# VHH binders against Probable sulfurtransferase, part 23

Target 1, 337 residues: Probable sulfurtransferase, of Methanocaldococcus jannaschii (q57909)
Amino acid sequence: MVEINLRELKKYANPFFLTIRKDKILVNNKRMARLSRTKMDKIEEEFGIPVIYSKTYEYVSTKVGRFINKHKIIAPRDIVIVGLSGGKDSLLLLHLLEVYRRKYGIKLIAVTVDVNIGGIRPWKEDTEGVKLIKHHCEMLNVPHIILKNDLDVVELSEILTKHSKGMEFSPCFSCSVIKRHLLGKLAKEIAENENIPYEKVKLAYGHNLDDNSDTILANIFKGERLKFMRPLTRFKYNEVDYQSFKIPLEECIIIRPMLPILERDIIKALEECGIEYYKDKDMCPYSRDRGDSVRRRCHEILEKLEEEIPNIREMVVSSALKTVEYYSKNPYGEDNL
Below, E stands for the ipSAE of ESMFold2; O stands for the ipSAE of OpenDDE; V2 stands for 0.75 times the mean of E and O plus 0.25 times the DockQ between their complexes.

## First folded at step 9 (VHH; framework vhh_gefurulimab)

Design k2 (from g3 with D109R; at its last look DockQ between E and O 0.88; V2 from the best seeds 0.82)
Fold by ESMFold2, look of step 9:
Structure k2 (fold): chain B 337 residues (1-337), chain A 121 residues (1-121)
Amino acid sequence: as target 1 above (337 residues)
Amino acid sequence: EVQLVESGGGLVKPGGSLRLSCAASGFTLDYYTAAWFRQAPGKEREFVSAISLTGKTYYADSVKGRFTISRDNAKNSLYLQMNSLRAEDTAVYYCAAGPIYRESWTEYRYWGQGTLVTVSS
């Protein structure tokens, strides 16, 4: 494989706007990288690897960059932990964050959580999914850790459902609890060992615009509190009670840099850049298509509405955020509201 | 092709000094925690020193004050300055890279072939 010398690359382009892999270079912003077809050709000849320009990858990269800046999602020299499942969201997120090694001097760590899902372990070491994950981490020069947990998330959610007086918990809920538990402990360990402020170690999640808009609509249809995902959230210490034991959730900082990005644009960007990924149904038996029926229905509703109103998902999220902002500034309301 | 290549080992008298070098190729060493381990004959591979993702340095108690780890990102290289050498320091020294600071050798992914350091009169 080709080894990229950044000093030599700088002669042709600004690497602050290139995602660099051993096997290819992806263009995050052609103009800001100062690239032309001629310069791309020279890079390919000099370094022996392709330079891939995808309009969709550029669009997503630029939109995520604006979002990170607007919400101050990452700061110089942060340590960012990326949960990597081999699926589309987490793999694109890793690629989009790679450029921030140069832009902000961040450090990246990829983490895969080997969970027990009804006796099935899709992320067990030596599976094809984990081999794909390790390949991408090697190409991006990103260190990778596997964290293992033996507790069966199907059984855990059955415990919660049985003892919650009619509340239902999918296996995905307990999967998220286990992942946050393990990732939060890792983040705390890193901050303590490095003797750096806790806020400098951030957990990055690949939640996208479809996820957020689906969540908002599903909560509305269920008559639940209007919950939505934030670009950056500080979580306090908490515990999840499974009756005979509790699972601690350490305080942590979660970031979601891809919240403004549509799922279809994630898929297009990966495919146009030749980045292989596993579909959720190929790795997890409880993928979105097999899980919460209300959420699946909301996804389908919004997908159909997008045909007439392309920005409908953005409007759903925007309306929720504007409403919360408005009433938090006027908590007492007006008589005519 | 990922490679770590150690150099600078050899025979030295007690109280002497050696500087070990480790050249990395095929990956960017600065993106990883880098470490030195050593293994005496018949012994388990033991932690010597590490430089973390943020540049913080760590040392085994047996080498504190005598050994200094450093990293040169421009040369993609790791170094171990060993002073006041003792007979107990005799071992094969290995360069390693991994995701985070750990003292267990099983947590490191990339390894060199090792360089022999012999401290003897």
Scores: ipSAE 0.714, ipTM 0.883, lowest interface PAE 1.3, mean pLDDT 89
Fold by OpenDDE, look of step 9:
Structure k2 (fold): chain B 337 residues (1-337), chain A 121 residues (1-121)
Amino acid sequence: as target 1 above (337 residues)
Amino acid sequence: EVQLVESGGGLVKPGGSLRLSCAASGFTLDYYTAAWFRQAPGKEREFVSAISLTGKTYYADSVKGRFTISRDNAKNSLYLQMNSLRAEDTAVYYCAAGPIYRESWTEYRYWGQGTLVTVSS
């Protein structure tokens, strides 16, 4: 497989609107790419790889692009670290961000965290999942790093639960802590070595609309402060206390470009493009089926409601955002009715 | 297939200069950190120089001020200009690519076959 020469490709199409792999080219926007059937055929003939057009991928790409622009979550020459788990979300995210290497001159790095889950290591180097991840990174010409942690997230969560007053911590929580810890540490290392502000090294998470709406509803059900994920979040330094030790969480910028995208569209886009991915259940033993029970239930509720109300998840998120906006502007309890 | 091919090695006198080249194929070097390592007979592989994905350059203390690393993205190539060469610079020089800058050779994924540099009177 030969590297695609961009100069040559530019004769046929605008590469700013193409996702370029060694084995195929995905069309992010057909019109903006200036593609016709004839041009696609020429590209295929010249480079010996297929040009794949998917309506769903184009839709998702366009929506994500608008989202990125609207919220200015990516800037020129940013270093973007993608948390890559091999699942559908992170893989799609990686593909969608590839074009920004050309658009904004970003540097893209994929990072997989090898987490210890009760002695099981789904992201160990020799696993099929990691092989798949490596393959995609190779095809996309994206540098790949595997970060290892030996701490058992099940044990960690047990510690938290034991020392909490009535709160149960799932292994997923500690998993997220470990990921944040290692990714943050890496980001800091890069920022320091490159002598750039930490804001220029961004962690990209594959959280989607389902994740966000589930989170909102779950927090409501728990009687906690309403929380939702934001397109760009600046996290301050923090520590998670595991009694005998603390895990430091470095200051970092987290971006979530796919927050407006439904899980179903993510799946459809990947399938239409012929991008192989692992299902969460295949990767993590504590996936949705064994995770936070409240969150899981919320997911199920919203999934059922989607049958009757197709945009129910968007409405959940919209409600949260509008609420925050309203009360921020209206600190006093004044209503017309 | 990913490949790095070094060239430019040879015999040079102390105080002389040599320019090494590394041609990359099968991947885009600009998307990676590129580095030079060297290994002398009976010694461990050691870091020489690197150019990061942002273009920042790094040098081992032993070569600072004498060596210059550069890359040509259009040619997908890495270079090492070596000036004021010393006998202790004698080694096989390897081109490498990895995700980020680190001095440890284990952190780099792609490697060339190496080119021999001999500094002798």
Scores: ipSAE 0.872, ipTM 0.946, lowest interface PAE 0.5, mean pLDDT 93
ESMFold2 (binder alone), look of step 9: mean pLDDT 87; pTM 0.879

Design k3 (from g3 with A34I; at its last look DockQ between E and O 0.91; V2 from the best seeds 0.80)
Fold by OpenDDE, look of step 9:
Structure k3 (fold): chain B 337 residues (1-337), chain A 121 residues (1-121)
Amino acid sequence: as target 1 above (337 residues)
Amino acid sequence: EVQLVESGGGLVKPGGSLRLSCAASGFTLDYYTIAWFRQAPGKEREFVSAISLTGKTYYADSVKGRFTISRDNAKNSLYLQMNSLRAEDTAVYYCAAGPIYRESWTEYDYWGQGTLVTVSS
């Protein structure tokens, strides 16, 4: 498979609105790409690869693009590190960010964390999951890094639980810590080596609308401070205490371009585009079914409610945002009624 | 298939100059960190020079001031201008591509077959 020559492609379409793979071209926006059926056919003939138009992919692409612009979460010449797990979210994210290589001149790196989960290593290099990831990275011409950690996240969470007064830590928590640790470390390395501000090296996470709404509801149910994920978050240096040792979390920028996108649309987009992905249950033994029980329950509740109220997840997020905005402006809580 | 092909190696006298080229196919060099490594007989492969993702250039101390790394994105090619060559520069020179800048050859994913540079009087 030969890489697509952009100069040649520009004769037929605007590449700023195309996701370019070695094996296919995905249309992010048909109109903006200046594509017609005739032009698509010409591209296919000339390059020997299919041009795939998906209504859902276009929808998602447009929404994500607007979201990125609105919140200014990506800037020209940013280095963007995508946490790539092989799941639907991270794969779609990788594809959607590909166009910004041309639009904003970003550098894109895919990073998979090989996490030890009770002795199971779903992201070990010789696994089918990692092979799939590598394939997609190859097709997209995206550099791929595998970061390995031997610490068992199950054991880590057990340590936390043992030393906590009444709080149970799931393996997923320690998994997130390990990912943050390794990705942050990598980002810092890049920033330092390149002598660029750490803000220019961004970690991109595939969190979606479902994730955000689940998180909001879960925090409410736990009686915790309302927390929601933000399009762009600046994380300060921190450490997670595992008693005999601490795991450092370097300062970093995390971006979440797909926060407004429903999981169902993510799946549909990938399927319509013929992009193969692994389901979470196939990758992690502690997937949603075995994760935080409260969070899982929240997901189920919202999923059921979506049958009656299609935009229920958007409303949950909206409520949270409006609440924060209101009280920030009205600290004394004065109401008319 | 990803391929890197080196050229430009040969015999040169001490103090002479040589320009190496590396042509890439199957992937876009601009999306990767690209580097030159060299391996002398009986020695380990060693870092020579690199262009990182941001375009920053790196040089080994032994070649600093004498060698210049450059790239042509339109031609999807990497170059190494070698001036003031020394006997100790004799080696097989390899082109490499990887995700980020590192001096260790194990951190690069793609390699050419190498081109021999011999500096001899």
Scores: ipSAE 0.845, ipTM 0.932, lowest interface PAE 0.6, mean pLDDT 93
Fold by ESMFold2, look of step 9:
Structure k3 (fold): chain B 337 residues (1-337), chain A 121 residues (1-121)
Amino acid sequence: as target 1 above (337 residues)
Amino acid sequence: EVQLVESGGGLVKPGGSLRLSCAASGFTLDYYTIAWFRQAPGKEREFVSAISLTGKTYYADSVKGRFTISRDNAKNSLYLQMNSLRAEDTAVYYCAAGPIYRESWTEYDYWGQGTLVTVSS
């Protein structure tokens, strides 16, 4: 494999629009990269690696770029921590953010949380999933950290369920608490060590349009407030009480650059670019594919509706956002209370 | 395939100066936290100096004011300028790369082979 010299690459193309790996270069925007067939050939000849053009990767890259700009998700010289599970969403997110090293001067850190799930550790360092993650991080020149937690999230959620007033907590809830705790603690450590504001260290999650639309519909069917994922969320310090101890959740910034992207486009982009991801649905014993839930049913409903109404998921999210904005300005609208 | 190759070690008299170099290949230096560690015979590997992700420099108390860490991103190289050398600076010096600034050597993923620095009269 060949380490790319950016000065030599700039002679042929604008690297602000190329995702650079040791084994291949992906085209984020062919026109803006100033690529031609001749220039792609010269890059391949000089560096000995292919230049891959995928219309789907370009579409996703462009849509995410517009979304980042519209919502001011990333600022120059931010430090961005990307949570990697080895699945499709987080791996595509890492590739899409790599270009921002050059465009915005950001620093990227990839993090995998080694969670204890009833004695099963899907992200233990020597697993095939983590080996795949480390391979992609090496190809992208992204530092990778494994954060380990020994507390069993199955037992933790049983504690919450026992002490609740009839609410049941899945292990997934405590898994998210552990992940947020460890990632938030890392973000705080980095901000302190670098002597920069906490706002400059951001946790990037690979949530997509399917995730957000499913969440909105599920809250409607449960009779809950319309909670939905936002492009950028500022979280205050909080704690989760497990009776004998509390798990602190540090103040942090969470960003979700892939919220406007359909799951099918994520998969297609990865496949067209030859980016391997872990496909085994049994990786986590408590994944949504292994149980029945309101959210799973909502996913199926939206999938069927999408066959006739292609933009239904976008319309679900758009309606929620417009409604929140309207009632923020008009707590008693003229005719809409 | 990340490689770190140190050079510039040798014998020097107390009070003298020496400049260590570390050439990196297989990664872009600016994307990582880069550090120098050292190990004297029979001792544990100890932190010397680091450049963090944002370019902030760190020094162990024992070398602060005498050593200067620097980086040349164009050459993908890391340097350690060592001045006012003392006998207790005698050690094998290692270049290391990792994701964030930490002083524990166990937190760094990539290591060079080391270069020997001997401070003796």
Scores: ipSAE 0.683, ipTM 0.876, lowest interface PAE 1.5, mean pLDDT 88
ESMFold2 (binder alone), look of step 9: mean pLDDT 83; pTM 0.839

Design k4 (from g3 with A34M; at its last look DockQ between E and O 0.88; V2 from the best seeds 0.78)
Fold by OpenDDE, look of step 9:
Structure k4 (fold): chain B 337 residues (1-337), chain A 121 residues (1-121)
Amino acid sequence: as target 1 above (337 residues)
Amino acid sequence: EVQLVESGGGLVKPGGSLRLSCAASGFTLDYYTMAWFRQAPGKEREFVSAISLTGKTYYADSVKGRFTISRDNAKNSLYLQMNSLRAEDTAVYYCAAGPIYRESWTEYDYWGQGTLVTVSS
């Protein structure tokens, strides 16, 4: 497979609105790319690869693009580390961010964390999942890193649970801690080595609208402070205490470009584009079915409600945001009724 | 298929200069950290120089001030200008591509076949 020459491609289309792979070109925006059927055919003929147009991919791309611009979550020359699990979310995210190599001159790195889950290692290098990940990275010309950790996240969560008064920690929690630890460490290393501010090295997570709405509802059900995911979050240094040792979490910037995107649209976009991905159940034994019970239930509730109220998840997120905004401006809680 | 091909090696006298080239194919080197390593007979492969994703350059202490790493994205090529060559610089020089700067050769993903540099009077 031959590398696509951008100079040549520019004769036919605006590459700022194309996702470029070695094996295919995805159209992020047909109009902005200045594409016609004739031009698409010419590109296919010249480069020997298909040009794929998906309405859903275009929709998602446009929405994500607007979201990125609105919240200014990506800046020129940023180094963006994508947490790549091989699932639908992270793979779509990787594809959508590819165009920003050209648009903003970012550097893109895909990073997979090889997590030990009760002795199972779904992201071990010799697994089919990792092979798939590597394939996509190769096709996108994205460098790929596998970070390994031998600590068992099941055991870690057991430790937390044992030392907590009445709180149960799922393996997923410790999984997130390990990922944050390793990705943060890597980001810091890059920032230091390159002598750039840590804010220039951003961790990109594939959290979507479903994830955010589930989280909001779950926190409500737990009687905890309302929490929601933000487009860009600056995390301070922290440590997670596992009694005999602590896991450091370095300061970092986390971005979530797909927060406004529904899971169903993510799936549809990938399928229409012919991008193969692994389902969560195929990757992690503690996927949604075995994760946080409250969170899982929230997901199910919202999924059912979507049948009657298509934008219910957006409304959940909107409610949370409006609430925070309102009380920030009205600390005394004065109402007319 | 990803390929790195080194060239420019040869015989040079002490104090002389050589310019090594590495032509990349099958990937865009601009998206990768590129590095030079060298291996002398009977010795382990050692780090020489790297140029990162941001263009930051790194040098081994032994070559600092004498060697210069550069890249040409348009030509998809990596270069190593070697000045003031010494007998101890004699080695097979390898081009490597990887995600980030590392001094360990095992941390890089792609390697060339190498080019021999011999510094002898």
Scores: ipSAE 0.788, ipTM 0.907, lowest interface PAE 0.7, mean pLDDT 93
Fold by ESMFold2, look of step 9:
Structure k4 (fold): chain B 337 residues (1-337), chain A 121 residues (1-121)
Amino acid sequence: as target 1 above (337 residues)
Amino acid sequence: EVQLVESGGGLVKPGGSLRLSCAASGFTLDYYTMAWFRQAPGKEREFVSAISLTGKTYYADSVKGRFTISRDNAKNSLYLQMNSLRAEDTAVYYCAAGPIYRESWTEYDYWGQGTLVTVSS
């Protein structure tokens, strides 16, 4: 495998619009990269690796790029931590962010949390899933950390359920608490060690349009406060009480650059680019049958509605965002329709 | 294939100077935290110096003021300028790459083969 020399690559193409791997180059925007068939051939000859043009990868890359710019999700020289489970969303996110090393001078760190789930450790360092993650990180030149947690998230959620006055907590809830704890602690450590503002270290999540629209509809059907995922969110310090101890959740900034992207386009982009990924349900025994059943039903409802109303998921999210903006400006009920 | 190759070691008298180099190939050095560690015979590998993702430099107390870490992104190389060398600095010096600044050698992923520095009368 030939190492990519950026100075030599620049003779043929603008690397601000290429995702660069040791084993292949992905085209984020063919025209802006100044690529032609002749130049792609020369790159393949010079470096001995394919240049892959996927219309879906270009579409997703462009849409994410506009979304990042619109919402100011990433600033120059940010440090961005990407949580990797080996699944489709986080792996595509890592690939889409790789170009921002050149565009914005960001630093990328990939993190996998080795969680204890009823004695099972799907992300233990020697598993096939983690080997796949490390392979992708090596190909993308992204440093990778495994953060280990020994507390059994099944037992943790049983503690919460026992003391909740009738609420049930799945192991997935405590798994998310552990992940947020470890990632938030890492982000704080990095900011302090690098002597940079806390807002310059961001946790990147691969939540997509399906996730967001499903969540919004599910909260409506539960009669809960209308909640949605934001492109960039500052989470305040919090703690989760497990009786004999508390798990702190440090203040952190979470970014979600893939929120406008449909799940099917994520899958199609990865497959067209030949990027292998694990299906999360195969790694964790609880993700398949311990999830929120209301959210699953909402997913099915929206999937059916898409047959008639192709943009329904986008409209669900857009309505929530417009509503929050409207009432934050006009809390006293002044109607400007 | 990731490689880190150290050079510049040798024999020097106390009070002398050496400059160590570490050439990286198979990855972009600027994307990683880079560090120097050393190991004397019969001793544990110990932290010497690091340069972080943002370019911030760190030094073990025993070398602070005498050693200077630097990097040259154009040459994809890491350096350690060692001045005022002491007998206690005698060790095999290793170049390492990892995700973040840490002083524990177990938290670094890529290692060179080492270069011997001997400080002796």
Scores: ipSAE 0.714, ipTM 0.884, lowest interface PAE 1.3, mean pLDDT 89
ESMFold2 (binder alone), look of step 9: mean pLDDT 85; pTM 0.862

Design k5 (from g3 with L29I G55D; at its last look DockQ between E and O 0.93; V2 from the best seeds 0.83)
Fold by ESMFold2, look of step 9:
Structure k5 (fold): chain B 337 residues (1-337), chain A 121 residues (1-121)
Amino acid sequence: as target 1 above (337 residues)
Amino acid sequence: EVQLVESGGGLVKPGGSLRLSCAASGFTIDYYTAAWFRQAPGKEREFVSAISLTDKTYYADSVKGRFTISRDNAKNSLYLQMNSLRAEDTAVYYCAAGPIYRESWTEYDYWGQGTLVTVSS
């Protein structure tokens, strides 16, 4: 495989709109890259690798790009840590962010957390999933770190459940605590070592439109406070108390650039671009398939409704966001809607 | 196809200077933290210097003020300028690349085969 000379590539196309791999080039926006079929052919001839144009990848790339700009999700020269599980969301996210190395001069670091789940370690080095992750990182020129945790998240959640007032904690809760602990600690270390502000080191998550709309609907059906995912969230230092010890959660910035993207478009983009991925349920015994029954039912309801109302998930999220914005401006006034 | 190739080692008198080069191929060195390590006979591999993702430079206490790390991203290369050399600097010098700054050699993914620096007479 040949390294791509960006100066030579610029003769044919604007690389600010191309995702560059060692084995192929993906087109993020054909018009903005100034591509034609003739120029794509010349690139393939000169560099010896295919240029893949997928309308779905272009659609997703453009929508994510507008979302990043609108919410100021990424700033020039940010360091962005991408959590990789080998699943569809995180792998597409990595590909979509690669172009920002050129657009904004960002640095990318891929991280996989090797979690202990009842003695099972789906992300142990040498697993098929981690081999796939390392392959994609090599093709994209992205450094990859495995962070190991020995604490059993099943046992941790049993501790929380035992000491709660009737609240049950799944292993997934403690898994998320461990992941945020390790990723937050890494982000803090990088910021301190590089002598840069903490807000310049961001944790990128691949949450999508299905995830967000499912969460909103599930909270409504449970009669709970309306909780939803934001494009960028600042977390203050916190701790989770496991009785005999506490797990610190460092101050961090979490970004979610793929929130406006439907799960089916993620899958279609990856398939059209020939990007292999692992299904989460094949790697984790406590995946979504085995989780909260209300949330799963909400997912199924929205899937059925999408057949008649294709934008239903967007409307669910939009309604929640517009309502929060409206009442933030009118905290003491009348309901004007 | 990933490769790091060191050059510029040799014999030098105490107080002299050498410039080590490390050419990277098969990957983009600017996307990684790059570092120099060294190993003297009978000793463990030790940290010498690193240049981070944001081009911040780091030096072991034993080389501060005498060694300068740099890289040229256009040439995909890493350099170590070694001045005021001492007999204790005699070692095989290795170029390395990894995701973040670390002083432990076990945290680096890519390694060269090394270049010998001898400071004598």
Scores: ipSAE 0.706, ipTM 0.878, lowest interface PAE 1.3, mean pLDDT 89
Fold by OpenDDE, look of step 9:
Structure k5 (fold): chain B 337 residues (1-337), chain A 121 residues (1-121)
Amino acid sequence: as target 1 above (337 residues)
Amino acid sequence: EVQLVESGGGLVKPGGSLRLSCAASGFTIDYYTAAWFRQAPGKEREFVSAISLTDKTYYADSVKGRFTISRDNAKNSLYLQMNSLRAEDTAVYYCAAGPIYRESWTEYDYWGQGTLVTVSS
C-alpha cells in the first residue's frame, strides 16, 4: 500500500476535511472538502483506494469539530496521546483526530495499555485485538505504543475494598488507575524529553455522551457529589494507596472530544465506514455488562428512556452543567416559589 | 510495506566528511521519531542521533558537535551529516523510526539494513 501524497490529493479535495488511511479515505465534510462525485471518482482512480462517504461519520465529525473548537481542547502543535483499546470509541476518536495533523499540526500517538485483568490480558501483543489495533494504526500512519503492566487490577481492587470503610472497588477502577498511571508517565516523559510544557502533551480519551450521562446519574444514585466529564481536565499529581505500595498519577491534561456523541452514532459511523472494531464484551471480562452495578443500571435506565425521550442523555448532561453554573453564580440563591 | 533504505556509506579518511541518507517508504517519517544507530564489529548497537516528533535533535556524546541529523519531509527522508570523522566512527549505520525518542534500539519499530562507514588512513 502506497501512502497518499497530500500534494496530489489537494488537487481534488481539501485534506483538512478528510480522514486519510492507506486503504481508504473517509469524508469528514463533503462540502468543506470540496468533493463531488466526479472528484471522488478521480481520487479513487488516481490513488487506487475508495473514498467513503458516510452521513453519520460526517455528522459526528462536524459535531466533534465544533466541540473541539468551542472548548479549545486541541491547540496547534499539541502532542496527542490517544488511549486506544480497539473498541468503537477509541477507534473512532483516533480517526477523527487524524485530520488535526493537518489542521493544527498535531502529533498523534496511539497507546494501548496491556492490563492484567485477573490473569487475562486482552491487550497482549499477540492477541487478535492488538493485531486489529496495529492494523488501524498502520493504515492511519499513526505510531503505536503498547504499555505493559503486570499488576492484576482485580487484586488491586480487592486490596482497596479490603481497606475501605464499606466501599467496594471494581476492577474497572483499578484498570482506570493503571491506565492513568502509565499514560501519565508516558506523557511526562515526552514533555520532559521534548522540553515542552506538560499541557502540550494531551491524553485523549474516547468517553462519549452515554458515558457522561451514565456517570452523572450514577453519582446521583450514590448520593455523592455530582460529577461529570469535562472536555478538558487538568489533573494534578496524585497517588493511589494500595497499602504496601502507591501508584503515582502524574499531572496531565485529559481531553474528551467525543463527549457530545451518542454511542449509537459512534457505532453507525464506524459501520458505515467499514471500520472494524471489537465490542467491549470481546475485550474486557468486566465490560459494562459486568461492571459497576449502579452504573450499569443507569445505562439501562437511560437507554430505555431514550425510546420515549430521544435526547434524554443530552438533557441529563445539560442539567448538570446548568446546575453548576447556577450555583457558582448564586451560592445563596433565591427562589420565587 | 514499510521500508527504510540507507545510503551514503563508504571509505573516508580521518577528518573527512560523509553524508548518510535514509529513504522512508510506506509511512510518513515526519509522524515518527527518526534515529541513527551504529554497530561496530564485535560491539553492541549504539545510539548516534535522533530527531523527535517535535524536531528536537539528540546526539550521543561521542558525536556531539560533529554530526548533524536532519529530516526532509517532502522527500520522506532522514539524513546524517558526519564531519570530522574518526577511526572509532567506523561502523554499520542504521536508520530507524519509532513513536518517541529513546536511546534503545529495541524501542524503534522500523529499521533499515544499514550502510557501512569506514574511517581509515
Scores: ipSAE 0.880, ipTM 0.951, lowest interface PAE 0.5, mean pLDDT 93
ESMFold2 (binder alone), look of step 9: mean pLDDT 85; pTM 0.862

